# VHH binders against UDP-D-glucose 4,6-dehydratase (TGDS), part 40

Target 1, 355 residues: UDP-D-glucose 4,6-dehydratase (TGDS), of Bos taurus (Bovine) (a6qlw2)
Amino acid sequence: MSVAGRAESLGPPDSFAKRVLVTGGAGFIASHMIVSLVEDYPNYMIINLDKLDYCASLKNLETISNKQNYKFIQGDICDSHFVKLLFETEKIDIVLHFAAQTHVDLSFVRAFEFTYVNVYGTHVLVSAAHEARVEKFIYVSTDEVYGGSLDKEFDESSPKQPTNPYASSKAAAECFVQSYWEQYKFPVVITRSSNVYGPHQYPEKVIPKFISLLQHNRKCCIHGTGLQTRNFLYATDVVEAFLTVLKKGKPGEIYNIGTNFEMSVLQLAKELIQLIKETNSESEMENWVDYVDDRPTNDMRYPMKSEKIHGLGWRPKVPWKEGIKKTIEWYRENFHNWKNAEKALEPFPVQPPFV
Below, E stands for the ipSAE of ESMFold2; O stands for the ipSAE of OpenDDE; V2 stands for 0.75 times the mean of E and O plus 0.25 times the DockQ between their complexes.

## First folded at step 23 (VHH)

Design bb5 (from o4, 13 letters changed; framework vhh_8cml_1; at its last look DockQ between E and O 0.68; V2 from the best seeds 0.00; counts 0 for: pae E 5.3 > 2, unsure alone 63.5 < 65)
Fold by OpenDDE, look of step 23:
Structure bb5 (fold): chain B 355 residues (1-355), chain A 124 residues (1-124)
Amino acid sequence: as target 1 above (355 residues)
Amino acid sequence: EVQLVESGGGLVQPGGSLRLSCAASGRTFSRYFMGWFRQAPGQEREFVALISYSGGNTYYSVSAKGRFTISRDNAKNTVYLQMNSLKPEDTGVYFCATDYWGKVWYKSKSYDYWGQGTQVTVSS
């Protein structure tokens, strides 16, 4: 007599222990976060809010699209009326705010759009969350808010000195989020992460762009000399960092999420060429590299300390060699997940994506 | 394999000037960025200056900026370091370095090829 284990019908919406709003969930990092939350926390209702901009793809969430503890809502965080209604109807307990314009090259051309979405949108969201008495609000920022440094490592107490419109918008949004802590003791937490790489990223950023260019038998377009360095974290490690902050992060605090792994854009290009083109010849590698004009402002590096989050028990785990191979393989099959992804492969200045 | 040979070091008074040279072997000099490092007694090797392939871009440490100038002559396979307004703190062995990969350029570990070094002593 085979005891057919009755799948306990997950009871009415009132049966979930917590309701978590994730903004920008059809994007890159946020989609990994949602997948992790839905799979690992079946007693949480995960609500994905995304406006489905050019860099978003619901294919990033295909594995969990039919789960009972997952809900997708299309909407704009800049619509204050919509956002207020969302909090009233969905009874949100926790907010993870990932939604942002993030492409630095576009920020030089469309700076006001970045201000509107990243600053005004964040202000609308944190205000609504405060009114709804959300128990935790996590704002996702960037290491770029510190500005560039050659020799000094930044900690959470370092001043914000952004050098581009994107970083400026993220920094400004931090000020609004922090003001709610200062004024109301609203439980906000700010994270500042290094560069993240992995599956689900729109191919406008350096790693997915170079991978996609090479896989399409095109040259890597290096800005300037390519000697600028970045610290790269694999997507799953960053998700673990957010989970750590969600569980152990203190209200009113900032947490850097960084890694000691650092690579130049030039080295990155050459390593990707070796992996994708399966060559070790210097002469052959040079055939896959093209140098283009640099950004108006391009910081050489963003050195950042992460001891604070280490104290919470988080460490990056995925080695570069493993993460990058997984990433390369994913893009072979998934480049077409976005409409007009080929436009992202153009060198700076980039043409605006077709809205 | 690339060979690097430094020259031009010596004893100089504070406020004085020196010009270092590094001659590189090989046919592909123009494909390599060139850097200068220095090592003071009992200290770790530190970055001084870097020059791009064509010489169009240069980078300096905070201590070198405004006083030192890196340049290159690709026809002669040579990189130079003009050092002005020298200070006692500039005393050390100066090394020429190059790498194909363009790794973390301010770290000595990133460079595959090194010269033997040339001694620079700044003393009254």
Scores: ipSAE 0.587, ipTM 0.853, lowest interface PAE 0.8, mean pLDDT 92
Fold by ESMFold2, look of step 23:
Structure bb5 (fold): chain B 355 residues (1-355), chain A 124 residues (1-124)
Amino acid sequence: as target 1 above (355 residues)
Amino acid sequence: EVQLVESGGGLVQPGGSLRLSCAASGRTFSRYFMGWFRQAPGQEREFVALISYSGGNTYYSVSAKGRFTISRDNAKNTVYLQMNSLKPEDTGVYFCATDYWGKVWYKSKSYDYWGQGTQVTVSS
């Protein structure tokens, strides 16, 4: 059975206006969402469901862990009997589904785990939410479902053309979620986000990894060309986008959550070296990078349009210089937010070449 | 400082082939990704292809994909662009270019080092 949440509620169970389930809530983006919901919606009960694997940390929730409108439940969305019982007992009104396996390079090594968690787990969850007559179900997807493009910007009507196992699992999960709208008019909403950065991100991802390597006097390891270019969106801007979709999003719709700000991995390394090592010397900066051209080429860009969510009144507000400064400061004091955080700094496994 | 010298341009008929070379000297060549750009008459420079520093990864513009092949020989400090099935629209000056940090790699203004260019003309 799951472990009940650390905080005990003193309010009566039916005193809350809404009960919101957030899956993956001890993770990166979802923990920021939970903190915002708990603080800004004291009349909502916020239920954090997380299995607490290596990317998760309950420390992400410390500031709100003792609030009366917060509850943690340890569990796995892939356990269909547990999930059914959860919906029967917790009277959930709204689901925000963040739980996923998300690391693209890892998805080439552990591809079937991504299918199990992302596709099967999502199907279990949406089926249970439909049976429980949940009033809104938000599925958090990715811009990577579109596949890469140099010139064409993708809008929400563009076909999905995923190019890696992670993106494929998210695209497949979207199909299951959308089918509940098509068949039953179950009120689902899908969001497709650009890359997100900020505090609480497990340091296997490029931004926190480079920050942490440099702060430990180690070189940034550039895999592939280093020219992979991503749009980076600060965590609090993404939380505001999810709040906007929760309040104003229309059932059955898909919303891109993006930014025009983009940066290559090499440019990212340069800027982080300048900020963390406090140097503008080209020869000195070159000494802080190491090249490993040992991986399959991923898509070079994921350009997308976000006009639909702009029409709901959301735009990114945090400029890169502000967001990255806050992020660097956070990792300086919080590298040990996860057990064995140093494992995240190791190179990922090399993919064998296809013959 | 990196010096880049293109060669191999010329006049060809539609459907013909050319191989361009870009010889590099100066700094360590194997630490740089390499790109090809082209400039048609009256147009801005546009991206054609790039190759990683080891040669293990390549990427092509939509117009080049399937017809052009970029390769490199780090022992000779040289990058090649094999151009097949040439069309009149491929006419222009072809430049090799590089930049250590890869700012906005598909934009010509982001590159620090350029060759002088080599003319490719596909006659009608």
Scores: ipSAE 0.239, ipTM 0.678, lowest interface PAE 4.3, mean pLDDT 86
ESMFold2 (binder alone), look of step 23: mean pLDDT 79; pTM 0.808
ESMFold2, look of step 24: ipSAE 0.179; ipTM 0.643
ESMFold2 (binder alone), look of step 24: mean pLDDT 78; pTM 0.800
OpenDDE, look of step 24: ipSAE 0.462; ipTM 0.797

Design bb6 (from o4 with A50Y; framework vhh_sonelokimab_d1; at its last look DockQ between E and O 0.84; V2 from the best seeds 0.00; counts 0 for: pae E 7.8 > 2)
Fold by OpenDDE, look of step 23:
Structure bb6 (fold): chain B 355 residues (1-355), chain A 124 residues (1-124)
Amino acid sequence: as target 1 above (355 residues)
Amino acid sequence: DVQLVESGGGLVQPGGSLRLSCAASGRTFSRYFMGWFRQAPGKEREFIGYISYSGGNTYYAVSEKGRFTISRDNSKNTLYLQMNSLRPEDTAVYYCATDYWGKVWYKSKSYDYWGQGTLVTVSS
């Protein structure tokens, strides 16, 4: 009696197990996230929503642009009608919300734009996601919401004390996202990451800016003394953290994504000069550094505990020496992926902060 | 090589004041960030504060803010620590240090050169 093996009816080839909306996907971290999702989860449909602002580049997604499980949609999260229609038509299961104004220096000058995009836009998105009964909503925040500290490391229970308009907008958006958990038990998760570096970042931030300046035989511009320190995570490690949170993160919870690797801006400049200019001479290194006025408010450091996400099995893996070399090499060939990249290298116009 | 020599330590009563000096050798004193540290017996070395090249920027540990003042005279290649309202818990060996590139400025391991230290004892 020949046991006829039941041919498991392969459901119609067009059925994806999950549909994931990633906002800001033509940006930095989100583009890495999309690439990872598309490559590693072929049974997921990945929908990229981006308005294609000045810091966005579709070149960041060139490797997956023709994949069947990838879709790009140009749109603005601040358009409530568009966002509602998007959720109705795309049948979204999961949302990863990366879309934001992120340049701290600009936030001092264009603070209301940051409020509008980061707070109002997030509110529109989480509302639409709730109405659409999304199964998981991950909001990507920043360690800057804690404010600066020298002695105390922040954990997920630490109060938010932002010191700049960017951090304030991100913190405010967290409040709206969290309110949906509190009121409706809508499955939101909030992440707070340290500084991220790697390929695909618009060259306005400290690492890509310094790399690009040096590669163009220009000096690094240090704000203030350059003694402020930041913790730096490589982009792929952060993506792994998001994947961990996506799989194991508990609804209603906050997860810090940090590293013990800490460096001052001045030390960063020195190391980049050494790597790019191939010099060990201190006197020569000085020739590649200029000091400029500091930001109106500049926190000295953002010490953060990450034990909670460690409990989920995540650890940073990429050593600084490896990550930074890869980053430097990428910018050598990809600086012009943005039409206005040269403008990012200019010193921030000393426009009086909106008092 | 930069040599640092601290001086001015001694015995002082609680509530008293003391001014420490650190003399630096070499022609490039003005190119270094300077910091003060202290180490009490059986304790780890503790950061007090730093001062920038020109003296235009200073930062202090929270515990010492308002009581201690760091200054420098680049013409004399000298760093100073003014300590006011001294307490018994301030008893320690005080060290000056220099860092050319301002690494992790509150960590002792980030500094390139150290003095031998000067002992400050606060006791009635």
Scores: ipSAE 0.024, ipTM 0.542, lowest interface PAE 3.6, mean pLDDT 89
Fold by ESMFold2, look of step 23:
Structure bb6 (fold): chain B 355 residues (1-355), chain A 124 residues (1-124)
Amino acid sequence: as target 1 above (355 residues)
Amino acid sequence: DVQLVESGGGLVQPGGSLRLSCAASGRTFSRYFMGWFRQAPGKEREFIGYISYSGGNTYYAVSEKGRFTISRDNSKNTLYLQMNSLRPEDTAVYYCATDYWGKVWYKSKSYDYWGQGTLVTVSS
């Protein structure tokens, strides 16, 4: 906004109207949320809590890092003593809980890490937030908790049937969060989003991985047939959805944040090859693709209805062609946003190496 | 340059079985994803099933799961649809279709090439 930080004098730094904790704020989606909150709400203190794992980068926040209404605290939501002290000292009014382990392929290899971070960490956080009388707690979940479907679209009343350790950990965490509403009427809200893409995404995920591979003159690796499809939602549309839920979300409710835009992994590779290698030659495009063995079970589709959040006035606005061009350009300039970015281009193990 | 010709349609009694074939000609058949659709009179085309270029992955519409089997033989450039436990509701023109890039496979608009169709009538 051109008027962000409007000139009325604020009182001392500790007189902010509200204090908002954003967990995982150096990560992908949460960093976009923090930037928007800092810029749009200069009278709110925005507190970024992140342990700074391999997917995180404080560079994601560089444009607002010196703002008076922004504060970074390094810490781990799994440390219950630290979390309790944090709520006692920072006087948090609102929690936006993004911190999670999120990579599905890694969840088959490192399943207990996903349980520890996603389930135990979330339980620590919601318990401390309840004890501190936080006025709103938003838990960021995933459409993958529904499980996959070829033809049925899920709404928020559909049962959870997760099919992998990542989705299972998110579903379990939802149960803990929802129980605080059921037992105490603690004002929680759960969001379940489609796959998100855009700047700041660590390039182990399919869109930034393919972009980065192609920009480094390497082939896109297709697992199996590449027929699995995802609904892709641009980062700024997701931030607008979270702002809508923050303002208008009803306590105890669940909101799907989805899009009708759907694309297979193989079609994604084709479009990225066309855009990045600037070719329409089918034979040339074929040479930019390698096929590898199948990986652990992944659902083919996560179809989802979003009528509840549409009723709050939110719909996606960024068309794919615009969002993907911005994303390609960002990675052209920012591949080294993470110290181990090259590691993200390594194949994930699907099977142990044969000796 | 890909041409698709369905065969094997005809009249079948309820509860019976029928095997449809789709003969493909042209270059690189082994790289094309293949699907079966059907269209009853006055209805839109309905997805039946889809098979990867290697034959290693198959996907079916829920309504057809368990009754229909899709397969392919790349050495013969042929796609098959085995239909069991047929019902009068299965009466339709059956089409094979193909897509090189594996777009959104359950949507008919995603397919590059189509056969002419073969009629299946389920009646006593």
Scores: ipSAE 0.013, ipTM 0.501, lowest interface PAE 7.8, mean pLDDT 85
ESMFold2 (binder alone), look of step 23: mean pLDDT 78; pTM 0.804

## First folded at step 24 (VHH; framework vhh_8cml_1)

Design bc1 (from bb5 with T98A; at its last fold request DockQ between E and O 0.70; V2 from the best seeds 0.00; counts 0 for: pae E 7.5 > 2)
Fold by OpenDDE, fold request of step 25:
Structure bc1 (fold): chain B 355 residues (1-355), chain A 124 residues (1-124)
Amino acid sequence: as target 1 above (355 residues)
Amino acid sequence: EVQLVESGGGLVQPGGSLRLSCAASGRTFSRYFMGWFRQAPGQEREFVALISYSGGNTYYSVSAKGRFTISRDNAKNTVYLQMNSLKPEDTGVYFCAADYWGKVWYKSKSYDYWGQGTQVTVSS
């Protein structure tokens, strides 16, 4: 007798105060956002839309998978017919758009795929949201849209000067989103975040990749000198920023989400070696580092001002020492959450696993 | 511990040239990024130039770029700063610095070891 688990009939759409669509929810930052929304807003229905690409994992959402105010829908934002039908059937009030191709190294090899997913997909989504008269549309962008700078800090009024295909695609998508505000006064908000680290990230980015390499007794591969610096925010702090923008962000506005914490890739590698290998020996540390050719374009810094969102009452809270330890511990236990995670540890250029 | 000793400073006329040297103690010189900083009277210490382990990569401040050249000889445990087309605004104490970690390279706080400094005066 096959216990057909009765799909508990999700109460009528009218039983929830708001219905929130989160795209890319089986990914990194978006999964944290969904968990936070589901736990802290029981009167909101949270709809997760994800196509389940190679970097996605439903294990990121395991803690809330059975909640009544959570729904997962597999789909592609580039499917205009599907997206239209989704808005008609799910009666969406708010959209948080995280879904994107994000691996900068891959963007040099598969630039058109990034354009298709990040630009065309975003255009499809914002168009459908506008037609459905959504109350608020938040587009998640990146600090990389400003381009690199050695001395000048960028604010929300600074021109976009992207230097790689990923940043270019994100910048182009911003233009489409902003155009809906300009033309229709559709309530869009754009965020531009520094680098984010923490649990649930596919191990192709620098922090999860270095952690995973070291935990598997492999060397960190540093591009060039490793002196390029990034500003790092912990995942929970970024989620709080999005919640702040959701609550207090003004339509038609852009908000930088940054931190004063800056670290080079080389320093990052050495600190991770120290923490994971439990060594303070300089000679031993060198055994865990390998230098490879630099990227075709590699900006040294992305300095960014965040005074605007500070005015809304947001500040980063999690110290680096705390956040990185939690991150290291998580990957020790959860690296296997992705079927092809080992492929992410290969030196660039590597082709992503064909789904 | 790395000890650094600067030399080569002095008085020079505008448009003149100086070559600074910094000798490092120990056998691990090649494991350190080497930098030059300067401090004018009443001003904060500012970044001038940086050179990588092998000498293959160099970085300069906006004011130094095109006029100054940083180089190193790992066999001699020495880093150099060739300064050309000197200006009165280049006057100050020049410091050699070493960094193992490769921290934020333009910040003085990133460097663990410092020399005593050498005075450079550009005056007509």
Scores: ipSAE 0.720, ipTM 0.894, lowest interface PAE 0.7, mean pLDDT 92
Fold by ESMFold2, look of step 24:
Structure bc1 (fold): chain B 355 residues (1-355), chain A 124 residues (1-124)
Amino acid sequence: as target 1 above (355 residues)
Amino acid sequence: EVQLVESGGGLVQPGGSLRLSCAASGRTFSRYFMGWFRQAPGQEREFVALISYSGGNTYYSVSAKGRFTISRDNAKNTVYLQMNSLKPEDTGVYFCAADYWGKVWYKSKSYDYWGQGTQVTVSS
């Protein structure tokens, strides 16, 4: 007689080769990933888990919403009983964990929500995935965990030195995910990406915010000098990076997903003014910016080396000129993708200190 | 158009000091981000320091931090670089640069206006 053990369970009678859970799938990056997986992998069941907060929109998934290999489940990764039941009933083979709170300025105001969602939620998810013997768990992190640097580029062995509550919550979540590899050899992979831009991004972030402000005949708000720079990576290039890591990534490893393309916030404003207001006049362009008080953080750059993922055969393919043009056009037609999109155009409120 | 003229270079012993000046003429100086770069023979221009248009923010390369101070006087249309504790590695031609939009400010190709340079030699 054989020993009793966990039998591989099959989901619904329609028999899929893999069942993939994507958390945060109604959000920005994850929605592009779901669309790609559903369209290009019809033999995979793609399960979208999202609680549908203000940054999410099911419109991001409308082109694939009726596909037989797509399923939406509304739920909260912070509900440990729900998450355990989800893994018991859906027979998940692969987890792509995108769900997070991501707005740096909000993380200074709503810091405990970032801890709850990003740290506790990730811990709940990785514990349930380990217990369910999921065959691969990809945690989506950020280059901001390294902290800022003017001169030194970070590789995956560089220490984490986060400088704001958002980055701190992601770094802490990485520690929980990595501990499951170290203790159990649970097959986790961590990715740390540069800033991503493209369709579906809620317009509180700098690129869609400036696009939307200019398209509504309002000025770009420059916080401080605008000299801080970011590396911007187009959404479809990031999807290809996640597919590459899914196929070729080694368990226990960390992969930087970056680009050499870099812009200051002020340069970004100039280019968007030129493209959207169709002007090269310096005096006209100057009238489309306002300067406001500095934000609480001073990180000037997040420079990152990406040789590990280049060795897997991935490089960014979408040039800035093409990616930003597509992004501008998408927001021109889709500003109301979210019910409260106008709220994203408001200046970020400063909360007075407690006395 | 903005024209930039550097001065104050020279020969100095290690540990010594120099003060570089960059006089600007032409259009409104007070709206430009101003930087200093340096170039040794056979090398690319490297970032040294930047000052914001109002003078309220300054940034330095790792090699310059703590030894060099950038400042500006918008009434005189002049930017300065005070260089203390000079080392032989600081030898090179020092260029003043200006850019209105503050593009990728630590990269020399991002600046629209340049001076002719002034030689700084730290030896013996």
Scores: ipSAE 0.118, ipTM 0.620, lowest interface PAE 5.8, mean pLDDT 86
ESMFold2 (binder alone), look of step 24: mean pLDDT 82; pTM 0.836
OpenDDE, look of step 24: ipSAE 0.547; ipTM 0.827
ESMFold2, fold request of step 25: ipSAE 0.013, 0.013, 0.000; ipTM 0.546, 0.515, 0.111
ESMFold2 (binder alone), fold request of step 25: mean pLDDT 82, 82, 82; pTM 0.834, 0.836, 0.835
OpenDDE, fold request of step 25: ipSAE 0.719, 0.665; ipTM 0.892, 0.873

